# VH-VL binders against Probable Brix domain-containing ribosomal biogenesis protein, part 10

Target 1, 224 residues: Probable Brix domain-containing ribosomal biogenesis protein, of Pyrococcus abyssi (q9v200)
Amino acid sequence: MMLITTSHRPTRRTRSFGHDLERVFPNSLYMTRGKKTIQELLMEAYDRGYERLLIINVWKGNPLKMTFIKVHPDDWGYLGYLYLHGVKLQREMGFRGLNPIREDMPLVVTTAKRVGLDHLAFAQVFSELTTGKFVPRGDKSLLSIADKYNTDVLAVIERHPRGIVVNFYRLDVTKERAVGPLINVKIWIMEDGRRWDYKEAFGIKVKPRRKEGEAEEGARKDSH
Below, E stands for the ipSAE of ESMFold2; O stands for the ipSAE of OpenDDE; V2 stands for 0.75 times the mean of E and O plus 0.25 times the DockQ between their complexes.

## First folded at step 2 (VH-VL)

Design d10a (from d10 with heavy chain S106D; framework fv_duvortuxizumab; at its last look DockQ between E and O 0.03; V2 from the best seeds 0.00; counts 0 for: pae E 18.8 > 2, placed apart)
Fold by OpenDDE, look of step 2:
Structure d10a (fold): chain C 224 residues (1-224), chain A 121 residues (1-121), chain B 106 residues (1-106)
Amino acid sequence: as target 1 above (224 residues)
Amino acid sequence: QVTLRESGPALVKPTQTLTLTCTFSGFSLSTYGVGVGWIRQPPGKALEWLAHIDWDDDKRYNPALKSRLTISKDTSKNQVFLTMTNMDPVDTATYYCARVLYGSGDYFDYWGQGTTVTVSS
Amino acid sequence: ENVLTQSPATLSVTPGEKATITCRASQSVDYMHWYQQKPGQAPRLLIYDASNRATGVPSRFSGSGSGTDHTLTISSLEAEDAATYYCQQYDSYPFTFGQGTKLEIK
C-alpha cells in the first residue's frame, strides 16, 4: 500500500505515530528516514511495489504535517497535505504492540453516522491519498461494511469541535472501539486545488496559536 | 500582481524600538499556505531571516533574536508589522518583507524593495 | 541551525561559459532554494524546491542536488547574470541562507 517515513530528524512521538500508521494501513511499511532523499525514497518505494510515499514531519516544529506522494518513476508527484492539530497514539488509546496487516485486504474509508458534507468530502480525499476504498456509511454498521468488503481495518471520519478526525478500527483486534491512531486534521490541501480549513468551516476568527513545539523542535535537533 | 512595500523610520537611536510595516497587494494573508516574513541584510553582508506570520496566525522567530522581535498582522488591511526592541548599531541593515509560500517548500517568492534602517546616536 | 556554506565566494567567468555554484548544508536538506540579487536590488527567487525555475527565469539556470550538497548551474552566462547568489533552506528552523556567491562577468 504505502511506504511510510518521516522527516530527517523526527521526534519520538512522530516516529511512534509512523509505526501506528504501519499497523492500520494494509501491506504498508514504516522506514527510518535516515539521510535518504525523497528521490531515493521514491525509488525504494517503487522497487518495493508501493503506490504511495507518506512523509510525516514536524511542521515548523509544531504541528505535525502528513505529505502524500504518488509513487511512479514517470509520474510521481505530490498528491496532498494534511496539517494536524495533533494525534493520539495507539498506546495512548490503550493498545500496544499491534501487528501490521500483511493479508490482502482493502483499507475501507467511511464516516461516522450523520456527518456533514465536509466529512464526506474529506473521506473521499483520504481514500484518494491512501488508495483506500471509500464507502458511504449510511445507516450501516461498521461490521456490516467490513464484511461486505472483506476487510478488518476501517478508517472512520468523525466530527470534532476543532477539525475533522480520522480514527482507525481493527476488527481483528476489537469490535468494540477504535484502536487509533486518532488523527485530528486542521487543514487539508490537495494538489488539484481542493482544500479545507477548520477555521473557515467553523467561522472562527484567526486567533494566536499557542506557542507549542519549541521543546519538540529542540528535541529533534538533539536526537539525530 | 503581487507587490510588497516596507515602511518605517530610516533612522533609529540605540536602545530604541524599531517598528516596520509591510503593506502588500495581489494576495491575501487569509489564503492557505501563504505567509509574510521579514529578512534583513546588513551592508555588504548576507541575508538573515527574522520572523514570519502565516494565514493561521502562526508566528515564528529567529531564535537568536526572538526576545527582541514581535510580528503581527492586520489581514483586513493587508499589513504585517514587525517590532524590534533595543536596537543597536549592529542592527543597521536593509529590511525586507517577503511573501512566503508553504506546502512542498517554504520559500520567498516575492520581495519588497527593502527599507534601509540605520541605528546611530 | 542548519549552516549553509557556499563555494566559491567569488566567481569570475567569461560570457558564454558555464558557472557552477555549490551550497553545502551542515544537515541534509530535501529542497534547496536559490535567489539572485543584483546590486542595489532586492533578492529575486531564482530556483525553488531544488530544481524548479521561478516565473520568468531563463532556462540556462538550473538547480540540482541532494542531501547536503546542492548546486546552481548557469549553462551559458550572459552579462545580465552578474549578481550575488544565495542558497536557502527551510527544512529546519531557523530559515538560513548561504553567505552568498558573487558572480562577476569578465
Scores: ipSAE 0.013, ipTM 0.540, lowest interface PAE 8.2, mean pLDDT 89
Fold by ESMFold2, look of step 2:
Structure d10a (fold): chain C 224 residues (1-224), chain A 121 residues (1-121), chain B 106 residues (1-106)
Amino acid sequence: as target 1 above (224 residues)
Amino acid sequence: QVTLRESGPALVKPTQTLTLTCTFSGFSLSTYGVGVGWIRQPPGKALEWLAHIDWDDDKRYNPALKSRLTISKDTSKNQVFLTMTNMDPVDTATYYCARVLYGSGDYFDYWGQGTTVTVSS
Amino acid sequence: ENVLTQSPATLSVTPGEKATITCRASQSVDYMHWYQQKPGQAPRLLIYDASNRATGVPSRFSGSGSGTDHTLTISSLEAEDAATYYCQQYDSYPFTFGQGTKLEIK
């Protein structure tokens, strides 16, 4: 489903995250970026039959942005972006040496049983970005959903006090808990204009940036 | 092989509390996607669901009987317990425990043989 | 509550012939389940999720239908098929069963 790579000059943590995603996106491949241009990456993804190109970008040494690109020879384009608070790697969740999934099975995207409208909206968005299948959770278990859609892999959208979490399950590995990676999303943006920002959703205010060269003026009143 | 067996008193007096035990083998309630439920059948009547408990300790009760029912489990002993308070002669029935398997709808794939409980003075 | 009404209440058929048992729901059901219960025995799962046969169930048993109208079909009856049959749903809370259909073999 996806060709996964990084920006140029990735850190070890961003490469680890890319490999972790390869293990939870069915029929996907992590490829080292090297000197490849976007056009070369798109051609390689098209030649290999991938529908999506995912680029993991870094900020201050961490994998903090995911860029999703539609693969098409004449109609390629950027689909959307996830900006992250952070990730937890599979090894940080106690899982090592998982094999990539090479069987023809879908990624199912669902939610925790009790979530808000923002989580439901993101579940749909994430399924569009990944070519996954959005399945509303209701009272159903993850096993029942996996069985119905003939898959071992679920991305579960969960609550977080400062963001939206994506947590991955591989039911062929364990039925007891998520294997990861865990992705804590702070902002998502679709090229069609849909978006979400944790600061707006939770009422967090951002201090305005001071213009360059503007002298600070005004007086501060002291409280008594 | 999956088996379930109900145990408890065959006769209770009105107002007494009934406690039933389901002892099972061939599966564990630590397994994702399974649970154990209780269903009763009064003589000559249809099946009536009472309660179930799943691997995640999620408990569901028939709303008509919820004030009288308590379900619990001991996963290490492969046992599930049902307590029903304030028994009345209308509660005379065969009580079954069954494994609930969570698919797209929930259903009971293995049943115990049942235990008959008579509520009479 | 999703009320399941089975028809007929009693069905008497000749061995080798087809039997059809219906279950009508008061609310739509996508995942109807069917059970067989012989006298003095616990129910046995026959069909789950509308059309899937449970382990060890002969191919002469089949389930079909959608929405509010569901059927259990036994395509070539055998003497051991004499039993009471129940439909069941949990598409909506709570679990409910049909009232039963008694199948008699002539």
Scores: ipSAE 0.000, ipTM 0.403, lowest interface PAE 18.8, mean pLDDT 84
ESMFold2 (binder alone), look of step 2: mean pLDDT 92; pTM 0.939

## First folded at step 4 (VH-VL; framework fv_anetumab)

Design s01 (from a04 with heavy chain R59Y)
Fold by ESMFold2-Fast, scan of step 4:
Structure s01 (fold): chain C 224 residues (1-224), chain A 120 residues (1-120), chain B 111 residues (1-111)
Amino acid sequence: as target 1 above (224 residues)
Amino acid sequence: QVELVQSGAEVKKPGESLKISCKGSGYSFTDYWIGWVRQAPGKGLEWMGIIYPGDSDTYYSPSFQGQVTISADKSISTAYLQWSSLKASDTAMYYCARLSGELLDAFDIWGQGTLVTVSS
Amino acid sequence: DIALTQPASVSGSPGQSITISCTGTSSDVGGYDYVSWYQQHPGKAPKLMIYEVSNRPSGVSNRFSGSKSGNTASLTISGLQAEDEADYYCSSYTSSSTYVVFGGGTKLTVL
């Protein structure tokens, strides 16, 4: 599915998050960034047969931004960005020693049963970013969806007081609860112009004081 | 201009039911989460739960799950906190507060509080 | 049972600087930049002083500043004044089922 890495100088927490994602994105690999450029990472991803390159940017010790890049020899490009309130690691949810998914199976993206249009829109966006398969929830159980689509892994889009949550289920591990990681999305932006901001969803009308800019890895071409 | 106004003080006996209110004004009530915070006499702040009035989506603190019900009526811009059967240990000041929509992610507007006294 | 750890009390004289700590775990203070601080005068509702670790709402004096290192957030009040005497509470987003957790509170006495 994808090659996963971090910005330069990742914290232990950011590296743990990358490894957690490797365990819920089928046929994916977390790779230490080192001094590799975006161009070198794209070549590596292509050579390994991955469709996406995911870069996790850190700010003040925590994952702040997930940048998704389309991998293609002639038509690579940035697809979109998830800005995060925060993450909860698999070990913080009580799961350690999970194996990556090496079998050929889809990542199914669905929603919790009680969600609004913003959550449905994000489920579609998340499936596009990851190359996952969006499946409407309706009255279906997660087990019935997994059976129908021959998968053990689901990303479930859930409500949150301050954003949109992505929570992961591994039915080969447990049928009773999510294994994580839990991702709390504050803002998402797609290069095609679609965007969402939790503060706009909460009805803000005036511009708040701007935050200091974040360091951005992978601005188009090449970065250290 | 933006304000949360809570119902008046209540004096109750153990076993009685109670419903207190928090009315928002000066802003779009359905676009902000409303939280409930308890403060026992002489003690600290304790989060009870939060509700999104636009669709009544609710999250409770584990300590208060099953002990209280949080609800909202968006037609009158009012959130509620209710008990089916009060205990003496429910004696406390109860605050409602608005979760900021300005990227503050904090409780930026607070009600004046509702004192609930439960005694035999 | 789970609350952020604050000292029960702190004191200082007018013009001095004091700091109040707020210690949690990697699932709250240490894991996220969503720490807020509230000031509460006796008989009054709490007032937001700091949000997202270090930002001040409009109208809050720049004598109040916030910071974080690891699992500990700090509120610093410089140029201490008599009206700063109050209880101070930290609060953090938590990845546990509570979503919000408060500290035990710190009574600031201005001597």
Scores: ipSAE 0.007, ipTM 0.471, lowest interface PAE 11.5, mean pLDDT 84

Design s08 (from a04 with heavy chain D31S R59K, light chain S96E)
Fold by ESMFold2-Fast, scan of step 4:
Structure s08 (fold): chain C 224 residues (1-224), chain A 120 residues (1-120), chain B 111 residues (1-111)
Amino acid sequence: as target 1 above (224 residues)
Amino acid sequence: QVELVQSGAEVKKPGESLKISCKGSGYSFTSYWIGWVRQAPGKGLEWMGIIYPGDSDTKYSPSFQGQVTISADKSISTAYLQWSSLKASDTAMYYCARLSGELLDAFDIWGQGTLVTVSS
Amino acid sequence: DIALTQPASVSGSPGQSITISCTGTSSDVGGYDYVSWYQQHPGKAPKLMIYEVSNRPSGVSNRFSGSKSGNTASLTISGLQAEDEADYYCSSYTSESTYVVFGGGTKLTVL
């Protein structure tokens, strides 16, 4: 599915998050960044047959950011960005030593049963970013969806008071509860112009965005 | 001017039912979670539950699930906390508070509180 | 239920700095950057002082600052003033079924 790495000089927590993602994105690899450039990472991803490059960024004062890049020999490009309130690691959910999924199976993306249209839109966006398959939830159980699509791994999009949560299930590990990581998304932006901000979704009035670099910028700039 | 205005103090006997209210104004009521927080006399803050008025999605503290009902009427921007049968141990100050999306899951606006006294 | 641990009391003199701790687990304080702090004067509703670990709402003095290390969040009040005497509560989002958890509260006495 994808090559996963971090920005230069990652924290221990950021590295752990990368490894967690390798365990829930089928046929994916977490690779230590070191001094590798984006161009070198794209060549490595292409050589390995991956369609995506994921870069996990951490900056002082900024939340975690996940940058998704389309891998192609002649037409690579940035696809979109997830800005995060935070994550809960698999070890923090009681799971250690999970094996990566090396079998050819889809990542199924679905929603919790009681969600709004913003969650449906994000499920579609998340499936595009990851190359996963979006499946509408309706009244179906996760087990029935997994069986129908011949997969053991689901990303479930859930409500949260301050964002949208992505929670991962590994049915080859446990049929009862999520294994994580849990990702709390506060903003997502696609290069094609689609975007979502939890502040706007919650009806929070923000001042219009001023010109870049202006002193009186609205709250939205602080969320990027 | 964002505010939450709660109903007035109540004096009840054990076994009686009660419904107290929390009216929001100055913001989009359906876009924010409303929480209920209990404070027994001389004690700390204790979270009871939250409701998202836009779709009535409700989450309870395990200590209060089955003890109270939280609801909202979005047509009048009002959230409710209800007991079917009060106990003396329900004597407390009850606050409603808005859980702010903008302030990232903090209770940024608080009602003035409703004192509920349950005694025989 | 009180899941977050705070000291029952702290004290300081005017002009001094004090720190109040708030200790939880990886499911709340340690797992998320969603710690908030509230000030409560007797007979009044709580007032939000800090949100998202270290951010101040408009109108809150910069004498109040927040931080977090592992499973412990801290509220620091510098340049103590008589008006700071109050009860202080921490709160955190939790991934467990409760969604919100408060600390037991700390009484700050300004000597």
Scores: ipSAE 0.006, ipTM 0.446, lowest interface PAE 12.9, mean pLDDT 84

Design s11 (from a04 with light chain G31S)
Fold by ESMFold2-Fast, scan of step 4:
Structure s11 (fold): chain C 224 residues (1-224), chain A 120 residues (1-120), chain B 111 residues (1-111)
Amino acid sequence: as target 1 above (224 residues)
Amino acid sequence: QVELVQSGAEVKKPGESLKISCKGSGYSFTDYWIGWVRQAPGKGLEWMGIIYPGDSDTRYSPSFQGQVTISADKSISTAYLQWSSLKASDTAMYYCARLSGELLDAFDIWGQGTLVTVSS
Amino acid sequence: DIALTQPASVSGSPGQSITISCTGTSSDVGSYDYVSWYQQHPGKAPKLMIYEVSNRPSGVSNRFSGSKSGNTASLTISGLQAEDEADYYCSSYTSSSTYVVFGGGTKLTVL
């Protein structure tokens, strides 16, 4: 599915998150960033047959941004971005030693049964970003969806008071609960112009701040 | 008995405001989406928009965004479709319909329709 | 609004079978199993006949069946009866900005 890496100088927690994603995105690989450039990562992803490159960025020790890039020899480009309130790692949800998924199966993306249109829209977006298969939930059980689409892995989009949650199920591990990671999304932005912000969705007013750097640049040009 | 009952036919002049209603009964009104569908004389069905009365989450088709307002009053199990200024081109039958399930699914219960005629 | 493509009309004789097609794109019919069919008699509200491609609501005759292949969904009516004469509309969920899209409608004439 995809090559997964981090920004330069990742924390242990960010590396753990990358490994967790490798275990719920079928036929994907987590690769240590080291000194590799974006161009080198794109070449590696293409050579391995991956359709996506995912870069996990950090802020003060936690993964705060997921950047999805389309892999193609002639038409690679940035697709979109997820900005996060936070994540819960698989180990923090009680799961250790999960095997990567090496069998040919889709990542099915669906929603919880009681969600709004913002969650449905994000399920579509998440499917586009990951190359997953969006399946509407309706009154269906996760098990019935998994059986119909010949998969063991589902990403389920759920409500959250401060955002949108992505929760991962591995039915080959347990049919009773999510294995994680749990991803709490506060903002998503697509390069095609679609976007969503939890503060706008919940009517929280945020006063836009003047960009002070623009005035400073003018002053610097005048002095030189 | 589950049903949607719409307000009666309206005859209006261009520029007038109008608000039509759709009252649900026999089910939990706040647990189902209510959609509005337009049908111009002799024409097909057109999706206008949808509202979830439990939290007033409202979405419009691009063709109707800014042309109408959809709202709901959950205390009386009633959804509304409103125009601030009617045009002759608004002449049509307007249906409300309940979406089965908890997201966008089939329209399983339909109101009887409200005929709106806008003429000078 | 973007509409799903249906033939304007179809006809058949009592006892025969007819099929009405509904063609969309990979953003709607091709990708999702949320295809519904509605029957509308003159002067009446539409009635749900099929949902989720092939499921029938309680009270709908088993003469009505639905299917899908690629970007095309189909409604088949077997053993045609005079009361089947009506307009038929398909609809689908869509990942485009419209969310819900209807077909243009098909007039069924029972000869």
Scores: ipSAE 0.007, ipTM 0.467, lowest interface PAE 12.9, mean pLDDT 84

Design s12 (from a04 with light chain Y32W)
Fold by ESMFold2-Fast, scan of step 4:
Structure s12 (fold): chain C 224 residues (1-224), chain A 120 residues (1-120), chain B 111 residues (1-111)
Amino acid sequence: as target 1 above (224 residues)
Amino acid sequence: QVELVQSGAEVKKPGESLKISCKGSGYSFTDYWIGWVRQAPGKGLEWMGIIYPGDSDTRYSPSFQGQVTISADKSISTAYLQWSSLKASDTAMYYCARLSGELLDAFDIWGQGTLVTVSS
Amino acid sequence: DIALTQPASVSGSPGQSITISCTGTSSDVGGWDYVSWYQQHPGKAPKLMIYEVSNRPSGVSNRFSGSKSGNTASLTISGLQAEDEADYYCSSYTSSSTYVVFGGGTKLTVL
């Protein structure tokens, strides 16, 4: 599916996130960035048969941005970007040392029940970014979807008060709960012009910056 | 039979409050989004907002955010559209409509409309 | 604010075909397959005619068809009948701040 790496000088937490993604994206590899350039990463991804390059950017110790790049010898290009509120690692959800995914297994992207159009739209976007297969949820159980599409790994798009959550299920590990990582998305932008922002979608008020030059009252002359 | 039945026509003066209703029947009311659409006399359809009655998750069009309140009462399968202080410019036909389908992206069932007239 | 662009009016004769366009941006019509069309007769509530670009609800005549190319969706009505005379509105999901956006509407006159 994809080659996963980080920006230069990643934190341990960011490296852990990359390894977590390797365990839920079929036919994918987390590779240490080192001094590699984007061109070198693209050539490596192509040589390994990957369709995507994912770069995880860090800020203040946490993953901040996920950049998805289409891998092709003659037509590579940036596809889109996920800006994150944060992530919850697999170890923080109680899972360590997950077994590798079978290479012939697809990634299915679906939604939780009781979601809105924002979540359906993002499920389609996430499937495009990852090369996963979007499957409408309807009244179906995750187990029935997994069985129909011969997979054990699902990315489930869920509601959140301040964003959109991606939660991963490994049905070969547990049939009861998500294994993670949990990704909390606050903004997504596609190179084709589609975009979404949780502040706009959820009606969250943004305090405007004060305009320079506005007089500040409260000062009295004190010449005594 | 699936249907949405709206409250009757209203004649109000500027500054008065108003709450109109939309009652669903023949389906699980808490499992479908209910939207409100305004149509001023002789004008087109304007999206106002939407509510999921199961948890009262509500979204508003930017044009109507802060102008109206959308709510729902699960116990009587009824959605509401409310104004705290009406203006003459609120004169319009108001429709409620249910989002349908697995993707919940189209309004398949519409109420008959509530005509609101605001004049002195 | 922004509404999808439709022609104000269109006309045809019984038996002819007409097409109504609905133009938006890459964040609505161009970006998503969530375009619907509604028919409204005078004094009546709108009726869903097309959803998800090209699908017809049960009970809608196959004379009505929908399509999309780039940022423009189209409603085509073949074999025009007098009863088709009505206002037609398109709508689309939008990933911008507005959840749903409607077109300005098109008055179809059957002469």
Scores: ipSAE 0.435, ipTM 0.767, lowest interface PAE 3.3, mean pLDDT 87

Design s16 (from a04 with heavy chain I50Y)
Fold by ESMFold2-Fast, scan of step 4:
Structure s16 (fold): chain C 224 residues (1-224), chain A 120 residues (1-120), chain B 111 residues (1-111)
Amino acid sequence: as target 1 above (224 residues)
Amino acid sequence: QVELVQSGAEVKKPGESLKISCKGSGYSFTDYWIGWVRQAPGKGLEWMGYIYPGDSDTRYSPSFQGQVTISADKSISTAYLQWSSLKASDTAMYYCARLSGELLDAFDIWGQGTLVTVSS
Amino acid sequence: DIALTQPASVSGSPGQSITISCTGTSSDVGGYDYVSWYQQHPGKAPKLMIYEVSNRPSGVSNRFSGSKSGNTASLTISGLQAEDEADYYCSSYTSSSTYVVFGGGTKLTVL
């Protein structure tokens, strides 16, 4: 599917995220960035038969941006970008030691039931960025979709108060819950001009602070 | 018996505010999107926007963004369409409808419509 | 505004079959199998007749059928009856800014 790497000098958390993605993107490889240039990474991806190059950029120790690049011998180019509120790693969701998927199977991209049009649009965008297969959810169970498309792995686009969540299921690991990583998207931009911003979509605004009563409105950041 | 019941006809003057309602019954109101569709006199159907009552997630057609406000009160299974300042061009029949289909593309249950007339 | 093209009017006699077309682009009708058809009698709310190109809701007569070829969806009404006289609207899913686009409507007259 894709070659996955980071910006130069990644944090351990960013490297862990890259490895998590290797475990849910079929036929994909996380590669240490080192001193490699984008051109060198594109050559490596092409030589290995990958259709995408994914670069995970870090800000203050956390994954902040995912850049998707189309791999082609004559016409490579940037496809789009996901800007993140944050991620939850597989280990933070209780899963360790998952094996990468080396078998030839699709990544099915679907949505949670009864989501909005922003989620449907993003599911299509995410399938385009990853070369996954978008499958409408309807009233179908994840198990029935996985069975029909002969896959064990699904990316499910879910609602979130402050964005759009991508959550991954590995049905060969558990049929009860997502294994992660959980990706919380705040902005996505495609090179063809399509874009989405959670602040515009959800009307989230910073409320004016009152000098009096600030202590009553205050909450520790770790409680968020 | 699944149905959507809308508020009665309104006659208003330009500049006045208005809020019309759409009450769902016979199904789980918080599990379905409710859309609003406008039909000007003698004209076709125009999709305005929709709301998911479970969390008040709202989306608008670009033509209606900033022109109207869509809201819902899940405690009484009612969705609303609101104008802060009506224009004569807002004269139309307004339908609420429940959205279904795999891509939220089908309006399977419709309200009876609310006729809004704006004139001086 | 109107994104999908329908003929303004169509007519037929009782017992005949008529077809109403709905033409879009590869980004809506041609790209997705999510076309719906609505029937509207004067002074009444629209009624869903067809969804996802060819599926009928419960209670809709099998005289109504839907199909699609390329960028054009079609509603066919067989065994035409007087009560079929109405306006018919198509709609299609699209991932564009509108997400759902309607056709301009077709007035069916039963003569």
Scores: ipSAE 0.007, ipTM 0.523, lowest interface PAE 9.8, mean pLDDT 85

